# Ledger of designs, part 4: VH-VL binders against NAD kinase (nadK)

Target 1, 268 residues: NAD kinase (nadK), of Syntrophomonas wolfei subsp. wolfei (q0aze0)
Amino acid sequence: MKIILVNNRFKENTEKKAQEIAGQLSALNVEVIIDNGLDEPYAGTVDFIMVLGGDGTMLRAARRYGQRAIPVLGVNMGTVGFLSNIEINELAEYLPLILREEYSLEARMMLEVAVFQQQSLLTRVFCLNELLLRSNSPRMLSFALEISGQKLEPYRGDGLIVSTTTGSTAYSLSAGGPIADPQLDAFIVTPVASHIINKRPLVVSPEREISLHLLEEREAIIGIDGQIKMDFGAENRVLIKRAPHPLLMVNLKAKPFFTSIDRSLQRQ

## First folded at step 15 (VH-VL; from K5 with light chain S30N)

Design M5
Fold by ESMFold2, look of step 18:
Structure M5 (fold): chain C 268 residues (1-268), chain A 123 residues (1-123), chain B 107 residues (1-107)
Amino acid sequence: as target 1 above (268 residues)
Amino acid sequence: QVQLVESGGGVVQPGRSLRLSCTASGFTFRSYAMHWVRQAPGKGLEWVAIISYDGSNTYYAESVKGRFTISRDNSKNILFLQMDSLRLEDTAVYYCARTPKYTWGSGRYFDYWGQGTLVTFSS
Amino acid sequence: DIQMTQSPSSVSASVGDRVTITCRASQDINRWLAWYQQKPGKAPKLLIYAASSLQSGVPSRFSGSGSGSDFTLTISSLQPEDFATYYCQQANSFPYTFGGGTKVEHK
């Protein structure tokens, strides 16, 4: 059995803990690949991914491996977020179940994001939470939203968020979007500081294609999961679709979403 | 044939700045984390800094933190070290170095090194 | 920081001799230790990684052993090109640190 162990090496003592866990797994004849973010994603065949850290580390794992249909377990090493399943001190208890593949999976929708410069594909990325289009200056943006080729009335404001239901508790929430049950598949489209008072958040079928472009020259940024940023201008367009594969999150321990919302939101 | 070539070293005054470059060839540069390692004349080796394959994460030795900045341009296969507020103790040959990907456990070993570029002081 | 203590500081040897260099870490570093060879005016060259694994292209007369805190580099039959300075390096945790070096000199 081969496992990727994902961690953030530069947080204090996380490297020591990752080494400890890798040693435990190796003693059980498990081959371990450590992904601490320093190298490109591991390309070889892998049976399981274990994420040591909070939601930010899980977001990185999802972007790197989420399209490969590999089970991903979130292991919390501190403050519990929305994406961890077990605590680090519980790992020994659950390790036999992991090795025997005795767990369930929860599918979480991901976004496929393609950014163009004029007619040329500039980049394609996947994300678990959201795409953020925002102004990179004090000036508002004027921009167009198209949903499956249907042009909505122009937007004016600081920007727009296109989120998954998983991302509904991230930047989308701060911009006035609803908290969504992560078991639903949907886009949540949330205006950011809209000057047009009747622009409300939209909940959109995951089968739709969403397109954004600026209607006048302004300096803007596309943000992905709050962790990747790129410049966005009038020459650019972004196309957003449901990703081909969901993130397959391992469920070993029941995690009641609705009763834990306040605790999890403290991280925003 | 993996090749790393440093440039930009020279003689400077304390408190000034230098920018070192390392040009990479013979491998897929954008796939690897890269390092700077230095060696004072007649002395041993000291690790200086690391940058992730995409440039998103950096880490520095305490002796240079806040003064040195590691960066990379993956489109041109160049690694940089911006050295500000230089001190006499920064006198060294500076090497860029590569580690293999996907090392078992936590170990990182420098499998390829450049020839180095010298930073010294006078005046 | 993990301190790496190398001994001896130098060794005089002849071609054909067996040479042994030791390296001690100030704490347990598992097997995450590398050995490098450096000739005057040149960059270091990796010989051994993970304490005992021979790097590609390195002659089999070089070998490494040890785990935990005590490690050894052995040259089974010294060749003329082996006169150089040798460094150990721990790769267990940041910051990565090196031993002080062992110069292997011709008698």
Scores: ipSAE 0.189, ipTM 0.645, lowest interface PAE 4.4, mean pLDDT 88

## First folded at step 18 (VH-VL; from M5 with light chain Q27K Q55E)

Design P4
Fold by OpenDDE, fold request of step 22:
Structure P4 (fold): chain C 268 residues (1-268), chain A 123 residues (1-123), chain B 107 residues (1-107)
Amino acid sequence: as target 1 above (268 residues)
Amino acid sequence: QVQLVESGGGVVQPGRSLRLSCTASGFTFRSYAMHWVRQAPGKGLEWVAIISYDGSNTYYAESVKGRFTISRDNSKNILFLQMDSLRLEDTAVYYCARTPKYTWGSGRYFDYWGQGTLVTFSS
Amino acid sequence: DIQMTQSPSSVSASVGDRVTITCRASKDINRWLAWYQQKPGKAPKLLIYAASSLESGVPSRFSGSGSGSDFTLTISSLQPEDFATYYCQQANSFPYTFGGGTKVEHK
């Protein structure tokens, strides 16, 4: 068995724990790779991914490995979030189950985000939470939104979020988007400070495609999961689709979503 | 064979800016975290900054924080150090250094160094 | 920051001598300690990493030991090419820090 431990080198507590866990796994004849974010994603074959930290680390892990159909376990290390399954102090208890592959999996839809310069592909990214288009100035953006070739009325506002159901409890929530069941596959299109008062978010079928481009010569940015930023201008377009593969999240411990969200939101 | 070549050093006045470059070859540059380390004349080594493989993460020594910026162009295999608001105490040979990857010591140890580039100040 | 205290600052030795250099960290750094060799006008060279792991290509006369706060670099039999300055470096926490160096010179 080969396991990747994903942590953040600049989070000292996670680094320390990663080393400890690596030692323990090694003692059990498990091959271990530590991905602390400093190096490119590990290209070799692995059987299991253990994410040490919070939601941010999970999002990074999802972007790095989510398309490889590898079980991903979130191990929370004292942060508040929605993407971890067990706490770090519970790991010892569940480690035998992990090694015996005695766990259930929950498939979470991811986004495929493609950014173009005219007809040329600049980059393609898979992400778990959301794509954000926002103004790079205090002025509102004007942009075109198309869903499966249907051109909507020009949009004016600070920006727009295209989120997965998993991402519904992230930035989309702060922007007034609905809370979605993570077991449901759908796009959530949430306006960010639209010039239209009370412009409602859209829940869109995962079978559809979403396209965005600016209608004016202004500078904007694209944000992905709150961690990646790209410049976005009038010559660019973005295409959002359902990723071809979902993230396979490991369920070792029952975590009722709706009761958990009440508690989590209360603490935030 | 791994090679790192620094350039851009020279004589500057206090308060001015200077941009150092480090050209990498002989390995997949885009895969590795990179560092700058400096050494004042006749003195010891001082770690300056680190940048992750894709430039998404950086960290600086307190002595240069807010003044220096580490960056990279992976398409050209170049590491940069933008030095602003330079001070006399910044006088040093500046080395770029690589850290190994996919080891338990990833990002920790400097297995390859450049020859260094000297930054000094005019009197 | 973690302070690295290296001793001695200089050592006078002869070819064939056993040379020992010590590095003490101001806090526990586990095994995240490296040793470097630097010759005049040259860049440092990695000798030992993770306290005791010998870097590829480094002669076996070099060895590292220690964990926690106290570490030692040993040259079992000093060779002419070993006259240089040696530095320890902690890699446990940012910012990374180096010892003050030890100059190994001719007796």
Scores: ipSAE 0.755, ipTM 0.894, lowest interface PAE 0.7, mean pLDDT 94
Fold by ESMFold2, fold request of step 22:
Structure P4 (fold): chain C 268 residues (1-268), chain A 123 residues (1-123), chain B 107 residues (1-107)
Amino acid sequence: as target 1 above (268 residues)
Amino acid sequence: QVQLVESGGGVVQPGRSLRLSCTASGFTFRSYAMHWVRQAPGKGLEWVAIISYDGSNTYYAESVKGRFTISRDNSKNILFLQMDSLRLEDTAVYYCARTPKYTWGSGRYFDYWGQGTLVTFSS
Amino acid sequence: DIQMTQSPSSVSASVGDRVTITCRASKDINRWLAWYQQKPGKAPKLLIYAASSLESGVPSRFSGSGSGSDFTLTISSLQPEDFATYYCQQANSFPYTFGGGTKVEHK
């Protein structure tokens, strides 16, 4: 068996524990590929991905590997989040189950984001939580939203969030969007400080295509999962679709979503 | 055959700027983290900076933080070090260095080095 | 920053001698220690990584040992091409730091 072990090279506490886990895996004849964020995503065949860290490390793993239909396990290293399944101190107990593939999978929708300049594709990325369009200055944005070719009335405000249901508890929530059951596939479109009084959050079918472009010359950014930023101007547009494959999250331990909402949202 | 070739060193006035380049060949440059390491004449080695494979993460030694910028152009296989506000204590041979990938050695051990480029100052 | 204390600063030795160089870290660095060889006018060359793992193409007369804070590089039988300066480097935490070097000189 071959496993990718994902951690963060710049966080000392996760690296020491990652070394310990990799040693245990090697003793069991499991080949371990290290993804500490410094190297290109590993392209070879693997059976399992183990993420040691918080939700941010899981988001990076999802962007790197989510389209490859590989089981991904989130292991919490101390701070409770929405995307971990087990605690690091429980991992030894669960290793035999992992090796025997005695676990279930929960599919989580991802976004496919394509950014264009004029008619040319600049980049395509995937994300688990959200795309943010936001002003890169104190000035408001004026922008157009199209859903499957249907042009909505222009938006004006600080920006817009296009989120998955998994991302509904992230930035979208802070901007006034609903908490969504992550078992649903949907886009959640949440305005950020809208100047237009009738622009409410929208819940949109995952079969739709969402398009954004600016209506005025402004300096804006596209944010991906709160971790990637791209410049966005009047010459650009972005197209958002459901990604071809969901993230396959490993479930070893029951983690009730609805009863945990208040506790998870109260954390720093 | 892995090869790293630095260029851009020379004699400069203190307070001025200089840009070093490192051209990489013989490996898939865009897959690896890269570093700069320097050595003052007759002195030991000092690590300067690291950049991740895609340029998204960087870290600097305190002695150069805020003055030096590490960057890369993966389409041309070139690593850069932009050195601003140069000081006399920056006099050194500057080496471009690689660390391995996918192992615990990733970002840690300099498995390949260039031959260096010298940065010195006029009076 | 983690301080790396390397000793001796120089050693005078003859071909065939056993040479031992030590390196002490100011903090526990596990096994994240490398040794480099540098000949005059040349770039450093990696000899040992992870305290004791021999880099490809490095002769077996070089060996590394230690963990935690205390590390040793040993050249079991010095050869003419081994006259050089040797550096240890901690790779546990940024900023990475090097020992002051040990010059191995012809007696």
Scores: ipSAE 0.602, ipTM 0.830, lowest interface PAE 1.9, mean pLDDT 90
Fold by OpenDDE, look of step 18:
Structure P4 (fold): chain C 268 residues (1-268), chain A 123 residues (1-123), chain B 107 residues (1-107)
Amino acid sequence: as target 1 above (268 residues)
Amino acid sequence: QVQLVESGGGVVQPGRSLRLSCTASGFTFRSYAMHWVRQAPGKGLEWVAIISYDGSNTYYAESVKGRFTISRDNSKNILFLQMDSLRLEDTAVYYCARTPKYTWGSGRYFDYWGQGTLVTFSS
Amino acid sequence: DIQMTQSPSSVSASVGDRVTITCRASKDINRWLAWYQQKPGKAPKLLIYAASSLESGVPSRFSGSGSGSDFTLTISSLQPEDFATYYCQQANSFPYTFGGGTKVEHK
């Protein structure tokens, strides 16, 4: 068995734990690769991905490895989040199950985000939570939203979020989007400070495609999962689709989503 | 053959800015985390900064934090160190260095170094 | 920050001698220690990584040992080309830090 441990090199606690776990796994004749974010994603074949840290680390792992259809386990290290399945102090208990591949998988829809310069592809990214288009100035944006070839009325506001159901509890939620069942596949399109006060979020079929572009020469930014940032201008367009592969999240410990979200929201 | 070549060093006045460059060749530059390490004349080595393979993550020594900026252009295989608000204590030979991929937890040791570029100050 | 205390600061030796350099970390750094050789006017050269792993191309007369906070570089039989300054470096946590160096000089 070969396992990738994903952590953050700049987080000392996760680094230390990653090294400890690597040692333990090695003692059990498990080959271990540590991905601490410094290097490009490991290109070799692996059987399992263990993410040590919080939601941010999981999002990075998803972007780096999600398209490879590898089981991904979130191990929480004392942070508040929605993407971890077990706690670090539980790892020893569940390690035998992991090694025996005795776990269930939960498929989570990801986004395929393609950014174009006119007709040329600039970048393509798979992400677990959301794409954000926002103004890079105090001024509102004017942008066009197209869904499966249907052109909606121009949007005006600070920006727009296109989120997965997984991402519904992330930035979309802060922007007034609905909380979605992570077992449901759908796009959530949430306006950010729309000039139309009652502009409602849209729940869109995963079978549809979403296109965004600016209607005027303004400086904007594309954000992905709150970690990737790139400039976005009038000559750019973004195409959003369901990713061809879901993230396969390992479910070792049943977590009640709705009670958890309720608890989390009350603590904020 | 792996090669790192620093440039941009010279004589500067305190408070001024200087931009160092490191041109990489002989390996897939965009895949590796890179570092700057400096050495004052007749003194030891001091780690300065690190940048991840894609430039998305950086970390600095406290002595240069807020003044220096590490960046990279992967399309040109160049590593940069923007040095602002330079101080006399910044006098040093500046080395760019590579860390091996995935080696013992990813990029811990400097397996290749440039020849260095000297930064000094005029009175 | 982790302080690395290297000793001695200098050592006089002859060709054929056994040379030992020590490095102590202010905290436990596991096995995350490297040794470098630097000759005048040149960039450092990696000798040992992960406390005891010999870098490719480095002569076998060089060896590293230790774990935790105490580490040792040993040159079993000093050669003429080994007269240089040696540095230890911790790679346990940022910021990375180096020892003060040990100059190996001709007796």
Scores: ipSAE 0.450, ipTM 0.801, lowest interface PAE 1.5, mean pLDDT 93

Design P4
Fold by OpenDDE, look of step 21:
Structure P4 (fold): chain C 268 residues (1-268), chain A 123 residues (1-123), chain B 107 residues (1-107)
Amino acid sequence: as target 1 above (268 residues)
Amino acid sequence: QVQLVESGGGVVQPGRSLRLSCTASGFTFRSYAMHWVRQAPGKGLEWVAIISYDGSNTYYAESVKGRFTISRDNSKNILFLQMDSLRLEDTAVYYCARTPKYTWGSGRYFDYWGQGTLVTFSS
Amino acid sequence: DIQMTQSPSSVSASVGDRVTITCRASKDINRWLAWYQQKPGKAPKLLIYAASSLESGVPSRFSGSGSGSDFTLTISSLQPEDFATYYCQQANSFPYTFGGGTKVEHK
């Protein structure tokens, strides 16, 4: 068995734990690759991905490896989040199951985000939570939203979020989007501070394609999962589709989504 | 063979800016985290900055934070250090250094170094 | 920041001598320590990483030991080409820091 441990090199607690776990796994004749975020994604074949840390680390892992259809386990390091399945102190208990590959998988839809300059592709990224278009100035954006060739009325506001159902509990939620069942595949299109007060979030079929472009020459940015940032201008276009592969999240421990959400919301 | 070649050093006035470059060859540059390390004349080594393989993650020594910017152009195999608001205490030979990947100590130690480029100040 | 205290600052030795250099960290750095050799006018050269792992191509007369906060570089039998300055470096946490160096010179 070959495992990738994903952590953040700049977080000492996760780094230390990653090294400890690597040692333990090695002692069990498991080959271990440590991805601490400094190097490019490991290109070799692996059987399992273990993410040590919070949601941010999971999001990074998803972007780096999600397209490879490898089981991904989130191990929480004491942070608040929705993407971890077990706690670090539980790892020892579940390690035998991992090594025997006795676990369930939950498929989570990802976004395929393509950013264009005119007709040229600038970048293509898979992400687990959301794509954000937002103003890079105090001024509102004017932008066009097209869904499967249907052109909606122009949007005016600070920005727009296109989120997966997994991402519904992330920035989309803060922007007034609905909470979605992570077992449901759908796009959630949530306006950010729309000029039209009654502009409602849209729940869109994963079979549809979403296109965004600016209607005015304004300074804007594209954000992906709150971690990737790029400039976005009038000559740019973003195309959003369902990723061809879902993220395969390992389910070792039952984690009731709705009760967890209810508890989380009460803490805020 | 792995080669790192620094350039851009020279004599500068305090408060001015200077941009150092490090040209990499002999390995897949875009795959590796890179560092800058400096050494004042007759003194020891001081770590300056790190940049991840894709430039998305950087970290700086406190002594240069807010003044120096580490960046890279992977299409050209070049590492950069933009040095703004230069001070006399920045006088040093500046080395670019590579760290191993996917190994014990990834991003931790420096297996290859350039020859260095000297930054000094005019009186 | 982690301070690295290297000792001695200099050592006079002869060819064939056993040379020992120590490095102490201000806190526990596990085994995240590297040793470098630097000759005048040249860039540092990696000798040891992870406290005791010998870098490829480095002679076996060089060895590293220690964990936690106390580390040692040993040259079992000093050779003419070994006269240089040696530095330890902690890689436990950012910012990375170096020892003050030890100059090994002719007796």
Scores: ipSAE 0.338, ipTM 0.757, lowest interface PAE 1.8, mean pLDDT 93
Fold by OpenDDE, look of step 19:
Structure P4 (fold): chain C 268 residues (1-268), chain A 123 residues (1-123), chain B 107 residues (1-107)
Amino acid sequence: as target 1 above (268 residues)
Amino acid sequence: QVQLVESGGGVVQPGRSLRLSCTASGFTFRSYAMHWVRQAPGKGLEWVAIISYDGSNTYYAESVKGRFTISRDNSKNILFLQMDSLRLEDTAVYYCARTPKYTWGSGRYFDYWGQGTLVTFSS
Amino acid sequence: DIQMTQSPSSVSASVGDRVTITCRASKDINRWLAWYQQKPGKAPKLLIYAASSLESGVPSRFSGSGSGSDFTLTISSLQPEDFATYYCQQANSFPYTFGGGTKVEHK
């Protein structure tokens, strides 16, 4: 068995724990790769991914490895979040099940985000939470939103979020989006400070495609999962669709999503 | 063979800016985290900054934070150090250094160094 | 920040001598310590990483030991090419920090 441990090099506690776990796994004849975010994603074949930390680390792991259809386990290091399944102090208890591959998987839809310069592809990214288009100045943006070729009325505001159901409890929620069942596949399109009062979020079928572009010469940015940032201008287009593969999240312990929402949201 | 070649050093006035470059060859540059380390004349080594493989993460020594910017162009295999608001205490030979990948030493140790480039100040 | 105290600052030795350099960290850094060799006008060279792992191509007369806060670099039999300055570096936490250096010079 080969396992990737994903942590954050700049968080000492996760680094320390990653090393400890790596040692334990090695002692059990498990090959371990530690991915602390400094190096490129490991390209070799692996059987399992453990994410040590919070939601941010999980998002990074999803972007790096989600397309490879590898089971991904979130191990919480004492933070508040929605993407961890077990606590770090529970890992020892569940380790035998992991090694015997006795666990269930939950498929989570990911976004495929493609950014273009005119007709040329600049970048393609898979992400678990959301794509954000935001103004890079105090001025509002004017941009066009198309859904499966249907052109909506021009949008004006600070920006727009296109989120998965998993991402519904992330930035989309802060912007007034609905909380979605993570067992659903859907896009959530949430406006950010629209000039139109009561501009409502849209819940869109995962079978559709979403396109965004600016209608004026303004400086904007594209944000992905709050971790990737790139400049976005009038000559750029962004196309969003369902990723061809979901993230396979390991479910070792049942977590009551709906009963824990209030508690988690109050802590954010 | 792994090679790192620094350039851009020279004589500068206090308060001015300078940009150092490090050209990498002999390895897949885009795959590795990179560092800058400096050494004042006749003094010891001081770590300056780190940048992840894709430039998405950076960290700086307190002595240069807010003044120096580490960046990279992976398409050209070049590491940069933009130095603004330069001070006399920034006088040093500046080295770029590579760190090993994945294993126990990922981003920790400097297995390859450039020859360094000297930054000094005019009186 | 983690302070690295290196001792001695200099040592006079002869070819064939056993040379020992110590490095103490202000806190526990586990095994995340490296040793470097630097000759005048040259860049540092990695000798030891992870406290005791010998870098590829480094002679076996170099060895590292220690864990926690106290570490040692040993040259079992000093060779002419070993006269240089040696530095320890902690790699446990950012910012990375170096010891003050130890100059190994001719007696």
Scores: ipSAE 0.649, ipTM 0.865, lowest interface PAE 0.9, mean pLDDT 94
Fold by OpenDDE, fold request of step 22:
Structure P4 (fold): chain C 268 residues (1-268), chain A 123 residues (1-123), chain B 107 residues (1-107)
Amino acid sequence: as target 1 above (268 residues)
Amino acid sequence: QVQLVESGGGVVQPGRSLRLSCTASGFTFRSYAMHWVRQAPGKGLEWVAIISYDGSNTYYAESVKGRFTISRDNSKNILFLQMDSLRLEDTAVYYCARTPKYTWGSGRYFDYWGQGTLVTFSS
Amino acid sequence: DIQMTQSPSSVSASVGDRVTITCRASKDINRWLAWYQQKPGKAPKLLIYAASSLESGVPSRFSGSGSGSDFTLTISSLQPEDFATYYCQQANSFPYTFGGGTKVEHK
């Protein structure tokens, strides 16, 4: 068995724990790779991914490895989030199950985001939460939104979020998007400060494709999961579709989503 | 063979800016985290900054934070150090260094170094 | 920051001698310590990583030991090419920090 431990090198507690866990796993004749975010994603074959930290680390792990159909376990290390399944102090209890592959998997839809410069592909990214298009100035954006060839009326506003159902409790929520069951596959298109009063978010079939481009010569920014940023201009196009593979999240214990989100919202 | 070659050092006035470059060859540059380490004349070594393989993450020593910017162009295999608001205490030979990947201590140790480039100040 | 105290600052030795250099960290750094060799006008060279792992191509006369806060670099039999300055480096926490160096000189 070969396991990747994903952590954040700049989070000392996760680094320390990753090393400890790696030692323990090695003692059990498990091959371990530590991905602390400094190096390129590990290209070799692995059987299991353990994410040590919070939602941010999980999002990074998803972007790096989600397309490879590898079980991914979120292990929370003292943060508040929705993407971890167990706590770090529970790992010892569940480790035998992990090694015996006695766990269930939950498939979570990911986005495939392709950014183009004219006809040339600049980058392609798979992400778990969302794509954000936002203005890089105090001025509103004017952009075209197309869904499966259907051209909507030009949109004007600060930006737009295209989110998975998993991402519905992330930035989309803050922008007024609906809370979605993460077991449901769908796009959530949430306006960010639209010039149209009460512009409603859209829930879109995962079978559809979404395209965005600016209608004016302005500078914007593309954001992916709140971690990747890139400049976006009039010569750029974004194509969003369902990723060909879902993220396979390991479910070792029941974590009630709706109770958790309700409690979280009550604390705000 | 792995090779790192620094350039851009010279004599500058305090408060000025300088951009150092490190050209990498002999390995897949885009795969590795890179560092800058400096050494004042006759003194020890001081870690300056780190940048992840894709440039998405950076970290700086407190002594240079807010003044120095580490960056990279993976298409050209070049590591950069933009030094702004330079101070006399920044006088040093600046080394670019590679850290090994997928090993115990990944990103921790410097297995290859450049020859260094000297930054000094005019009186 | 983690302070690395290296001792001695200098040592006079002869070819064939056993040379020992110590490095103490102000905090527990586990096994995350490296040793470097630097010759005048040259860049440092990695000798030991992870406290005791010998870097590829480094002679076996070099060895590292220790864990926690106390570490040692040993040259079992000093060779003419070993006269240089040696540095320890902790890689446990950012910012990475180095010892003050030990100059190995001819007796």
Scores: ipSAE 0.720, ipTM 0.883, lowest interface PAE 0.8, mean pLDDT 94

